# VH-VL binders against Large ribosomal subunit protein bL9 (rplI), part 17

Target 1, 148 residues: Large ribosomal subunit protein bL9 (rplI), of Lachnospira eligens (c4z4q1)
Amino acid sequence: MDVILLEDVKTLGKKGQIVKINDGYARNYVLPKKLGIEATAKNLNDLKLARKREEKEAAEELAAAKELAAKIKECTVTVSMKTGEGGRTFGTVSTKEVAEEAKKQLGLDIDKKKMKLDVPIKALGNYIIQIKLHKDVTAELTVKVVEK
Key: E = the ipSAE of ESMFold2; O = the ipSAE of OpenDDE; V2 = 0.75 times the mean of E and O plus 0.25 times the DockQ between their complexes.

## First folded at step 12 (VH-VL; framework fv_unasnemab)

Design r3 (from p3 with light chain S52D T94K; at its last look DockQ between E and O 0.72; V2 from the best seeds 0.68)
Fold by ESMFold2, look of step 12:
Structure r3 (fold): chain C 148 residues (1-148), chain A 123 residues (1-123), chain B 107 residues (1-107)
Amino acid sequence: as target 1 above (148 residues)
Amino acid sequence: EVQLVESGGGLVQPGRSLRLSCTASGFTFSDHYMDWVRQAPGKGLEWVAEIRNKANYYTTYYAESVKGRFTISRDDSKSIVYLQMNSLRTEDTALYYCARGSSTSRYRYFDYWGKGTTVTVSS
Amino acid sequence: DIQMTQSPSSVSASVGDRVTITCRASQSISWYLNWYQQKPGKAPKLLIYAADSLQSGVPSRFSGSGSGTDFTLTISSLQPEDFASYFCQQDYDKPYTFGGGTKVEME
């Protein structure tokens, strides 16, 4: 039986390849597990439509990430730090604190693990924090650090 | 046990607004897409709106018949889905179901449904 | 929008009968077809997804078949609890549309 693979199968081939396998293996394992389908013209068209659907969903995900990145670029979150004698700051501003304030102040629900902070924020001022929203999309959030 | 409980339905005049709520429990709410599906009296089911999960940026989608009038939203901290229904019309009269979607876009079946809340739009 | 035409609108059957319900899509939708059962006053229950995949906890007397435009739900031996309405739904593309339903009732 000719079978087109729906996912990578290490002993058979890669997703999308047509492979010849014996009928028993196809009927008792590959087809029931949805690892592949028989490579008829109808099944190939069904797979083509499934791929089109997957591509449309991926394009919508990318567009949503880009839209969010554009909105984040126009935002500023304010975080405060304690200061002492001579304006010295003590401690650091964490990505956790930035994520909490972004949600509180802006309604942005951002995973702190997706935030990139090159160096610890240890002083007052304005900072840009990068947020990885998608494989191909990184947003920039302005963080304004002010005195408590 | 997965549970979905809708509330906020009622009798309203055309042109008025209602807000439906759906309280979810028994699963990781933030991982799932959530949908509203309605059923007019004696009629079939009609998909109304979908809000996707956190990983998909809470993106929303609407049936054309409600676009611009209805807004779906969610609060993951409370495990609640909302449907804000503005400019209600008599054809919006239906039993409104909250439905749990999948955690991805691979399939968009609705594996758990609430009992629904009734919205009647009449003079 | 993808239109789902479901037939018949109702069927009278007896316990033990084989019942077949069909659903036709206005365009090819691959295998993105789901089946639901709804009893009066109750929420819909998912039976089958992806045309032929049986949902957990659903009796094996329920089966689905088809792809492309033509789909079938089969109840191999009708049980008393199977008297209900049945709906197909496509999830290929938004809006996710439903068939008009089939009421299976006792004759």
Scores: ipSAE 0.691, ipTM 0.880, lowest interface PAE 0.7, mean pLDDT 91
Fold by OpenDDE, look of step 12:
Structure r3 (fold): chain C 148 residues (1-148), chain A 123 residues (1-123), chain B 107 residues (1-107)
Amino acid sequence: as target 1 above (148 residues)
Amino acid sequence: EVQLVESGGGLVQPGRSLRLSCTASGFTFSDHYMDWVRQAPGKGLEWVAEIRNKANYYTTYYAESVKGRFTISRDDSKSIVYLQMNSLRTEDTALYYCARGSSTSRYRYFDYWGKGTTVTVSS
Amino acid sequence: DIQMTQSPSSVSASVGDRVTITCRASQSISWYLNWYQQKPGKAPKLLIYAADSLQSGVPSRFSGSGSGTDFTLTISSLQPEDFASYFCQQDYDKPYTFGGGTKVEME
């Protein structure tokens, strides 16, 4: 039986591929679990529609991510750091701290795991943190480190 | 056990506002889309709004009939989804269900529903 | 918007009967069709998703079929607890829309 895979199946192939499998395996495993559908003209058409749906969803997600990235770019999160005599800074501003302050100051729920710093924050000043919102969208958040 | 409990319904006059809440338990709330679906007395089901968690941001969708008036939001830390209803109209009168959406974008079904909270808009 | 038309609006049946409910979409929705059961005074319960996938815990006497525009919910042997209203719902596109419902009542 020719089957169109609806998702990646390690032993069969990738989503969207047409694979030839034995009828028993198809009927007892692949089809019932919706891992694939029989490669009929009707099912092929249905698959096209499904792809269209997915594309629309993906586009909406991308658009939303871009919008958020644009907003984040206009924002600044202020983080306080302890300073000693002579302006010596103590410690490092962590992504966790930035995330917490972002929540408090901007109402942004940012996963610290998705934050990337180009350089460690060890001194007062302005920094840019990259936040991956989407596979194709990275936001830039300005972090202002001030004296506590 | 998955549970959804709606609250906040009541009797209000047209033009007024009401805020519905739905408290979820028994599952990882943040992994699921949440929806509001309403049912007018003796009528069918009408999808109202959906909110999707995209980890760092949310996407919201609304029925045209409520767009601009209703706002769906969620607090994942509290496992609560909200429906802020402004500029209420008589036609908004319905039992409002909180519904759990699928955890994936592959399909959009509602596998669990609350008991609903009644909203009555009347002069 | 995608309109969902259910037929019949009501059906009288007896225990043991085979009951068939149809849902038609105004445009092709592939396999993005769900079925719900609603008993009086209760919230809807998901029966079928993706046109023919039985939700966990749902009796095997329920089955869904179809794709594109025409869909069918079948109860192979009606049980006393099956007297209820049934709704189809498309999730192909927003807004998600429901059928008008079918009431299965005792003959």
Scores: ipSAE 0.650, ipTM 0.849, lowest interface PAE 0.7, mean pLDDT 93
ESMFold2 (binder alone), look of step 12: mean pLDDT 93; pTM 0.944

Design r4 (from p3 with heavy chain N56D; at its last look DockQ between E and O 0.01; V2 from the best seeds 0.00; counts 0 for: pae O 5.1 > 2, placed apart)
Fold by OpenDDE, look of step 12:
Structure r4 (fold): chain C 148 residues (1-148), chain A 123 residues (1-123), chain B 107 residues (1-107)
Amino acid sequence: as target 1 above (148 residues)
Amino acid sequence: EVQLVESGGGLVQPGRSLRLSCTASGFTFSDHYMDWVRQAPGKGLEWVAEIRNKADYYTTYYAESVKGRFTISRDDSKSIVYLQMNSLRTEDTALYYCARGSSTSRYRYFDYWGKGTTVTVSS
Amino acid sequence: DIQMTQSPSSVSASVGDRVTITCRASQSISWYLNWYQQKPGKAPKLLIYAASSLQSGVPSRFSGSGSGTDFTLTISSLQPEDFASYFCQQDYDTPYTFGGGTKVEME
């Protein structure tokens, strides 16, 4: 019979796949253990609907990430750094600080773990932080470091 | 170490074609925009063309002086950027630099340059 | 196109001198300006990006300032290895354009 897998089964395939197995194996092992369900017209239809829903959700997530990335790209976060004599800067601006300031200044909740700096921020100036919003979407946040 | 090595320059007559190549190494080539910048003898720098990365759909940009004549392209699998130069003019005579652009789309600086390849267009 | 006017075209200076180079844009370019150093027979080297950000490995005696239309590159204390040509470049919009350059020569 045809069976829709409900989870990954090493010997049969991946979740959501339709596999042909002998009736004995289906009835004695796969179905009772809920590793799969019979590929009835109803079950196949349900699977199709589920797939469509997943695709839609994935598309929405991607779209949301793109929109956010576009917004972030136009934003600038200002961070203050202590300077000594001659304009010498002390310390390093952390992703934590950037995230905090992004929240304060822009109302953006950015996970610092998703932030990547190309170079350490140790001086005054403008910097770009990469923010991974989606597997296929990376935002660019400009950080302006100014004197305290 | 980041390296950019240009090749393909030479002496050509006006109206002829030439193809420049730039072989990159020492970095993730596919992440970066790549640019060509030229410098005529004893003159300043002139931006020629840019090709962006896959994430930005390999979009290309050209100086007005070369639009319709030059084509920039890249092969990420080989880490090479090309400049196809058609209908060459005497004013195209210059040292042509391959330059690595920043990995950000917002700021376009060139942080690494090749040694350049010389193109001379003369009748 | 955005025109970049760089001044002076040349400057004579001595070791230890403070050197200032100016770049003016024909329109506001915010802080989308880069500075390059070029020595004779060599490729340009990036010094500063985004108007004031020092490129990694560049000595701290180099600094950039400005926003909008007027920008300045400063060498606080000129060193022997700093005798070269310098160029500004805007990346606000394509086509990217360079200043005419400034040659820093030994007095």
Scores: ipSAE 0.021, ipTM 0.628, lowest interface PAE 5.1, mean pLDDT 92
Fold by ESMFold2, look of step 12:
Structure r4 (fold): chain C 148 residues (1-148), chain A 123 residues (1-123), chain B 107 residues (1-107)
Amino acid sequence: as target 1 above (148 residues)
Amino acid sequence: EVQLVESGGGLVQPGRSLRLSCTASGFTFSDHYMDWVRQAPGKGLEWVAEIRNKADYYTTYYAESVKGRFTISRDDSKSIVYLQMNSLRTEDTALYYCARGSSTSRYRYFDYWGKGTTVTVSS
Amino acid sequence: DIQMTQSPSSVSASVGDRVTITCRASQSISWYLNWYQQKPGKAPKLLIYAASSLQSGVPSRFSGSGSGTDFTLTISSLQPEDFASYFCQQDYDTPYTFGGGTKVEME
């Protein structure tokens, strides 16, 4: 009997694989334990449709992430730093502070753990912070650092 | 205990607007999709709108009959879902339920429902 | 849109009877089907999701089966509290559509 595995089974294969097994083993163990289903045309079509649904959902998630990235690319958040004599700055601007100001100024609810700075922000000026919105989408947020 | 409490229903003339609210408690609101489902007098259930969670970018979906007229939104800090209903028509007359969806797109069942708020559109 | 057709529209039954309700989708929807119970004046209650998975707290006399286009809800031994309307709902794709309902009445 050909069986589609519903989960990883060490002795048989990985989830989603079609494996040929003894009919008695299928009827007495694999099917009753819900480790697999018979690879009938109907069951294969049901799995095909489930995969199609999953792909559509994934594509919509990706599209939503890209749309947000495009919106963020056109945004600028302003953050201030303390300065001393000669206009020197002290310390750095954290991703936490950028996330807080993005929420206050732009209404953007960004997880600071998804923010990445390639170069520490230690001086006044304009910077780009990368934000991982999705495994395949990274947004760029402009941060304008001004005197407090 | 999970609770969903709808408010904002009432009697209005066609062409006018109403804003429905649904206050949620007893669960992590920000993790769940939230939906509106309506039931006209003597009729079956009709899904109206869905707003997904932050992880899914607050994406919204609408039934064709309300698209362009209704807007679903949420405020996770207050645990409230809204339905802004513009350009109301007599066929929008129904009991409107707030429903809790799942936390992912894997399934879109509705496992907790409020008692509903009645919207009547009549001239 | 995916249309859901329930049959019968109503059934008269007695306590202890086996009741079977069917739901047919206008296209194949794999196992993406849910069942709800609704009593008069009350909100729907989820019974079964993914065609055959019992929701927590739902009695084992309720069962669901089927996939593709044809689905059934079975109540193996009807109890007094089971007199209600029952609705199927597909969640394969938007709009998430409901069947027209089946009213289970005391005979």
Scores: ipSAE 0.740, ipTM 0.902, lowest interface PAE 0.6, mean pLDDT 91
ESMFold2 (binder alone), look of step 12: mean pLDDT 94; pTM 0.947

## First folded at step 13 (VH-VL; framework fv_unasnemab)

Design t1 (from p3 with heavy chain N53D N56R; at its last look DockQ between E and O 0.01; V2 from the best seeds 0.00; counts 0 for: placed apart)
Fold by ESMFold2, look of step 13:
Structure t1 (fold): chain C 148 residues (1-148), chain A 123 residues (1-123), chain B 107 residues (1-107)
Amino acid sequence: as target 1 above (148 residues)
Amino acid sequence: EVQLVESGGGLVQPGRSLRLSCTASGFTFSDHYMDWVRQAPGKGLEWVAEIRDKARYYTTYYAESVKGRFTISRDDSKSIVYLQMNSLRTEDTALYYCARGSSTSRYRYFDYWGKGTTVTVSS
Amino acid sequence: DIQMTQSPSSVSASVGDRVTITCRASQSISWYLNWYQQKPGKAPKLLIYAASSLQSGVPSRFSGSGSGTDFTLTISSLQPEDFASYFCQQDYDTPYTFGGGTKVEME
């Protein structure tokens, strides 16, 4: 019997492969355990449609991520730092603070865990924070640090 | 206990606007897609709109009958999903259900439903 | 849009009867079909997802079958609590669409 695997099975193959197995093994183990389905034309078409649906969803997610990245690239969030004697700054601006201000000022709901800095923000000026929106999309947010 | 409580329904004249709210509790709201489904008196079910989760960038989808007139949105901090209904028509008269979608799964069945809020559009 | 045609529109049946409801999609949708039960004045309840998978807590007298364009919900032995309306719904693609419903009522 030809069956298409629904999951990785060490002795048979990887998910999605069509494998030839003994009819008894298929009917008494593989099919009842839902490790595979018979590779009929109908079942193959059903799997093809399921894959096409997955691909469409993945493409929509990628497109949405790219759209968001383009919008973030045009944005600037303003964050304040305390200054003291001689105009020196104290401490570091955290990704948590940047995420909070981005939400407040721009309506952007950015996960601080996806933020990465090229250099620490410890002085006034303009900085770029990289934001991992998607495995294939990284956005750049401009952070303007001003005196508190 | 999963709860979905719709509000904001009422009697409204054609051409006017109405905003529905659905307050969610008993689950991690931000991990779920949220949907609106309506049922006209004595009629079947019609899916209206869906808003996906943050990981899907809050993408929205609409039934053709409401595109351009209705806007679905959500506030994850308050666990609320909204349906802004503009340019209402008599055909929009229905009981509006808030429905919970699967938690980021490949399926889009609706496993929990609110009791609904009634919208009546008449002159 | 994927149109879902449900048949019959109503069924008169007695307790103990086998009831079969069909749903036909206007295009192939693989196994992306769900079934719901709705009692008067209540919200729908999910029974079957992915054409044939029984939702947790749903009695085993309910079963679903089919893929592609033709789907069936079967109640093997009708119980008093099963008098209700039943709806299929495709979740292959947006807009998600429901069948017109089947009302199962006491003969």
Scores: ipSAE 0.718, ipTM 0.886, lowest interface PAE 0.7, mean pLDDT 91
Fold by OpenDDE, look of step 13:
Order: sequence, then structure tokens, then C-alpha cells
Structure t1 (fold): chain C 148 residues (1-148), chain A 123 residues (1-123), chain B 107 residues (1-107)
Amino acid sequence: as target 1 above (148 residues)
Amino acid sequence: EVQLVESGGGLVQPGRSLRLSCTASGFTFSDHYMDWVRQAPGKGLEWVAEIRDKARYYTTYYAESVKGRFTISRDDSKSIVYLQMNSLRTEDTALYYCARGSSTSRYRYFDYWGKGTTVTVSS
Amino acid sequence: DIQMTQSPSSVSASVGDRVTITCRASQSISWYLNWYQQKPGKAPKLLIYAASSLQSGVPSRFSGSGSGTDFTLTISSLQPEDFASYFCQQDYDTPYTFGGGTKVEME
């Protein structure tokens, strides 16, 4: 009997995999415990449809990430930093601070954990922060650091 | 009433071919597995082949002794199961029964049998 | 392939006797075992399926027991019409295999 696995089974395979097992084992163990379902024409078709749905969702997610990245590329977040005599800057601009200002200024809710700074922000100027929006999409956010 | 009627048996020489037919009636043919079981003269029962239903893509199974020589098929529109027997051997001599397998039931048994058709392979 | 060993090959009994037939599988087949009765010149008839389930229309004097590898068919009180051959068959996996059969004959 061909069986579609509904979960990972160490001795049989991975979820979604079609495996050939003896009928008794299927009927006695695999099917009753809902570890798998029989690979009937209907069930196989259902699996196919489910996979197509997943692919569609993945494509939509990618498209959304790309769109957001394009939007972010056109945006600038302004962050203020204290300066002393001679233009000396105090402290560093953190990803947390950038995320907060992005929310306030642009209405963007960006996870600081997804942000990566190429260079530590310790001085006034323009910086680029990379934001990983998707495994295949990274946005570039411009951060302008100005005197407080 | 469930009925299975076999036909096509006969006397043939080794190496020749025969085609058996089994006509079913009295039940929803397409819902059941269909099997051939044979019995040599004075011997026990030997399962020969099974063909499953459309939902399972008409998957076929064979005894090792007939693999590559016998082909089981079915026509659901006519309620007939066939057994094409090629390269016949003397050891294929037997009464061939058509049997209805259980439907999509958890258990696989043969609850109805035909009267059989005799196949004799002799030089 | 799963081998089915049936014993005895033949048994002589009288009407009213208790008759026991055993079938052993070469590996565990859970309860996927069927019993058939075959009278001379007739096709086999299903008696018991799933090791212990009595087929519709079969007399209650027939019973099946066992699981795993060892199975038993019992006729509690043998009747004249019960003289026949009996076969076990596993449906655990293809190829389906039958026991060698047991002939119940009159003493």
C-alpha cells in the first residue's frame, strides 16, 4: 500500500512523502494512528492541491517582501545624536532606536532583529541599514543621523 | 444476488496463451478488488493476482510464479475482470477461480467465488 | 513472502466432536487472517475474517481465535455438513498466501 505521511516518522520518512508499506502495517499501525493516509487518487489530488496552495502563498510572501523593500528604499529615518564641543558625538545609534524612529516617522513596524548595520553608527551622517524581509529579499533603509 | 462466472479455460500446449474472463453481477463491481485464485488438481489454494479499484489506479499484484507471464485487468463498465495468461507452463494447470475481494474495508478477504474455469496445460 | 503453516493436514472426527485446526504465520500478521471452507467440487466459502469475525450466515459453532502468528479455527460440535477441507489465508500483505489445508473427514 502506498501511504502519504502526515508527519515525520523515523522509520518511514518525512511528512508529505509517499511511502510503500505492507498493507497490514498500514492498516494496523500507520492509518489508525493517523501517521499517514492511504494514497488514493483523492488523497493524492488533495496533496497536490495543498502543495499548490503552499507555493502560491510562498510566491505571495515573496512578492510582498519585494514590494515592501521597494518602499523602504525610498524612505529615510532621521535619528538625533548628542554632540559635544568640537562635534564630538556621544554614544551609538542602535537598531532598536532606528526601529522606534521608523515606527514613529514612517509607520513601519520593523523587527530590530532583522536589521543589520554594515558600520556602527557613531557619528553624524547617512547610513544604510539592511533589513532582512525575506530569505531572498533584503531592504535598504537610509538612516540620517543629525545633531540633537 | 452476487454472481461470478468464469470462462475461457481449456486445453493448451506449453508456451501457448489463454485469456480468462470473469463476469460479475449483483453488486457494485467498481468498488471491489478482484482476484484470481487457482487450485491444482488435488492441491490447495494459490493466490494468483489482484487488481484494485479505480481509486487506487487499478494497481495490480501477482504471485511470483506468474509474474511477467500473467496480466490481470478489469473493465468496470462491463463488470468483467480478465486474466491474460502467456507462456503457459504445465504447472499452471489448475481450476481458476474468480473471487471478489473486500471493498475498501480494513480487512481483505474473498467473500464470493465463482465456480471456476479449468485450465490444462499439456504437451 | 509470509508462509502459512496449517495443521493438521487431515483429521478424522465424528459428528458432535470438537475439532480444532491451527494456522501459524512465519511472521506476525496481527489479526489479518481468514478461514475458508471448501467442499468437494465446490468453491471455497468464507467462514471467518479478521481472525475471529464470523461471516454472515455461518453457524455459530464455528469460531476463530488468535493474533500475531498463531491462529485457531474451532468447530465446537461437528455436524454432517462440516466434513470438508479448511484453509487459512493471510491478508496482511501481498502476495496473499494460504495454508496447506486441513481435511476433516468422517471417522
Scores: ipSAE 0.073, ipTM 0.692, lowest interface PAE 1.8, mean pLDDT 93
ESMFold2 (binder alone), look of step 13: mean pLDDT 93; pTM 0.933

Design t2 (from r2 with heavy chain N53D N56K, light chain T94K; at its last fold request DockQ between E and O 0.62; V2 from the best seeds 0.74)
Fold by OpenDDE, fold request of step 15:
Structure t2 (fold): chain C 148 residues (1-148), chain A 123 residues (1-123), chain B 107 residues (1-107)
Amino acid sequence: as target 1 above (148 residues)
Amino acid sequence: EVQLVESGGGLVQPGRSLRLSCTASGFTFSDHYMDWVRQAPGKGLEWVAEIRDKAKWYTTYYAESVKGRFTISRDDSKSIVYLQMNSLRTEDTALYYCARGSSTSRYRYFDYWGKGTTVTVSS
Amino acid sequence: DIQMTQSPSSVSASVGDRVTITCRASQSISWYLNWYQQKPGKAPKLLIYAASSLQSGVPSRFSGSGSGTDFTLTISSLQPEDFASYFCQQDYDKPYTFGGGTKVEME
């Protein structure tokens, strides 16, 4: 049986390839688990529709990420830092700390691993932290560092 | 064992609000989409809302019939999904099921359901 | 929205019978079709996903077939515990929509 693979299968091939396999193996394993489909005109059309569905899902995910980025851009997270005499600051504000405060203040649960600082935060003031929301979308969150 | 337990249903007048809760156990809650599906008395099933997982930034989707009135949310730390229902209408009367969505990126089926909580909207 | 038309609305059958339920989509939905069983006063139970994939723990007498617009749920040999309502559901597009249901009753 000629089968179009719907995903990478180590023993058979790569997604999108047409492979010839034993009918028994196809009907008992590959087809029921939707690892592949028989290479018929109907199934090719179904595959086309499946791709369309995936594209729509991807588009919605992108749109959602953009929307979230827009919301985040309007937000500010306040972080306190210890200061000494003469306005000297102690330490640095970490992405972990920013993430914790974002959750507390904004209800945003952000993984610190998705955060990137262009410059280390070692002084009072306003900073922009980048948050990777999508491969094509990065949000900008304002971090306001104030005296503790 | 996977278990979903709904609560918060009751009798309310039109225009009022209710908040439904669904407590999940027996699986990694944070890895699954969660959905609400309702069934009016003697009628079929109607999908109401979906909330996706943290990896998808908790994106939400709604049936047109409830958009602007209902809000789905979740607390992964408590393994709870919520449905805030505002501006309730008589046609919202139904048994509301909490359902676990597929963890796969390919399909959207509901493999586990709660027993449901009854919402009755009447004047 | 994608409309799901299920037929028949009801069927009378005996234990051991072959039962076939059909679901038609208003547009092609590829293989994004699921089947559920619901007994009175109980929540739905997933039987089949992706048109023909048997859910874990579901008896092999249940099978799903079809793609595009026409789908079929088959019970090869009806058992006493199979008297229930059955629903199809498409997950090709939101909103996810269900068929009107088929009640399998004892003859």
Scores: ipSAE 0.801, ipTM 0.918, lowest interface PAE 0.5, mean pLDDT 95
Fold by ESMFold2, fold request of step 15:
Structure t2 (fold): chain C 148 residues (1-148), chain A 123 residues (1-123), chain B 107 residues (1-107)
Amino acid sequence: as target 1 above (148 residues)
Amino acid sequence: EVQLVESGGGLVQPGRSLRLSCTASGFTFSDHYMDWVRQAPGKGLEWVAEIRDKAKWYTTYYAESVKGRFTISRDDSKSIVYLQMNSLRTEDTALYYCARGSSTSRYRYFDYWGKGTTVTVSS
Amino acid sequence: DIQMTQSPSSVSASVGDRVTITCRASQSISWYLNWYQQKPGKAPKLLIYAASSLQSGVPSRFSGSGSGTDFTLTISSLQPEDFASYFCQQDYDKPYTFGGGTKVEME
């Protein structure tokens, strides 16, 4: 019997391979344990279509992330800092504060764990914060820091 | 107990707008994709729109018949999903269901539905 | 769009009968087929997903089979509460489309 492996099986092969095994081993062990399915033309086509669907979903997710990154690149979030005499700033602007203002000002709900701020924001001015939207897509959000 | 309660339906003239709301309770709303499905009088069910969760950055998808006219959105803090319907046509006349989707794109079944809200578009 | 053709449109049956409902897709959709039950004035209820997986809380007299283009919902022994309409739905590709329904009614 030819069997499509659903997972790596040390004695048989790797996930996705078609292996030829004796009928008894297939029917009494491999198939009942869900280590594989019979490699009929029908089962092969069903699996091919399932993978095609998964690939289409992944491509749509990537495209949506790229579209969002393009929109974020055109956005600016304004955050304020307290200043003293001579315009000297106190403290830092955290990713938490940026995420809160992004939600308030842009309606963008950012997981702080997806934000990367290489150096603390300690002064007024414009900064770029990276946001990981997808394993292959990083957005850039402009943060304008102004006097409180 | 999972509950979905639609509201905002009514009688409206062609070309006008209407906003539907669906209030959710009994589950962690923010973990689920949400969909709208409609059924015109004497016709079958038609999927209308889907909005995904925060992990997917709230991406939206639409049936071709409503693209550019309808907007799905959600407010996770209130557990509400919305359907903004602009430029309404007589063929948009239907019972509109709010449906809870699975939390993944792997399967797109709808495991809980509301009772629906009726939208009638006529002169 | 993937068209779902459901048959029969209605079936008359008695309590205890075995009832079989068929759904055919206009193209192969692997196992991405779901079944719903709906009573008049009530919300649809998910019965089966992924062609054959029974939703939690659904009685075991309901079963689904098939893959590719041809799918079957079976009620092994019809109960009084099973008189309702039944719909299939594909979730292989957007737009997700539904069959026209099958009304199971008392003889």
Scores: ipSAE 0.753, ipTM 0.903, lowest interface PAE 0.6, mean pLDDT 91
ESMFold2, look of step 13: ipSAE 0.727; ipTM 0.893
ESMFold2 (binder alone), look of step 13: mean pLDDT 93; pTM 0.943
OpenDDE, look of step 13: ipSAE 0.788; ipTM 0.907
ESMFold2, look of step 14: ipSAE 0.716; ipTM 0.899
ESMFold2 (binder alone), look of step 14: mean pLDDT 93; pTM 0.943
OpenDDE, look of step 14: ipSAE 0.780; ipTM 0.907
ESMFold2, fold request of step 15: ipSAE 0.750, 0.751; ipTM 0.904, 0.903
ESMFold2 (binder alone), fold request of step 15: mean pLDDT 93, 93, 93; pTM 0.940, 0.939, 0.938
OpenDDE, fold request of step 15: ipSAE 0.801, 0.798; ipTM 0.920, 0.917

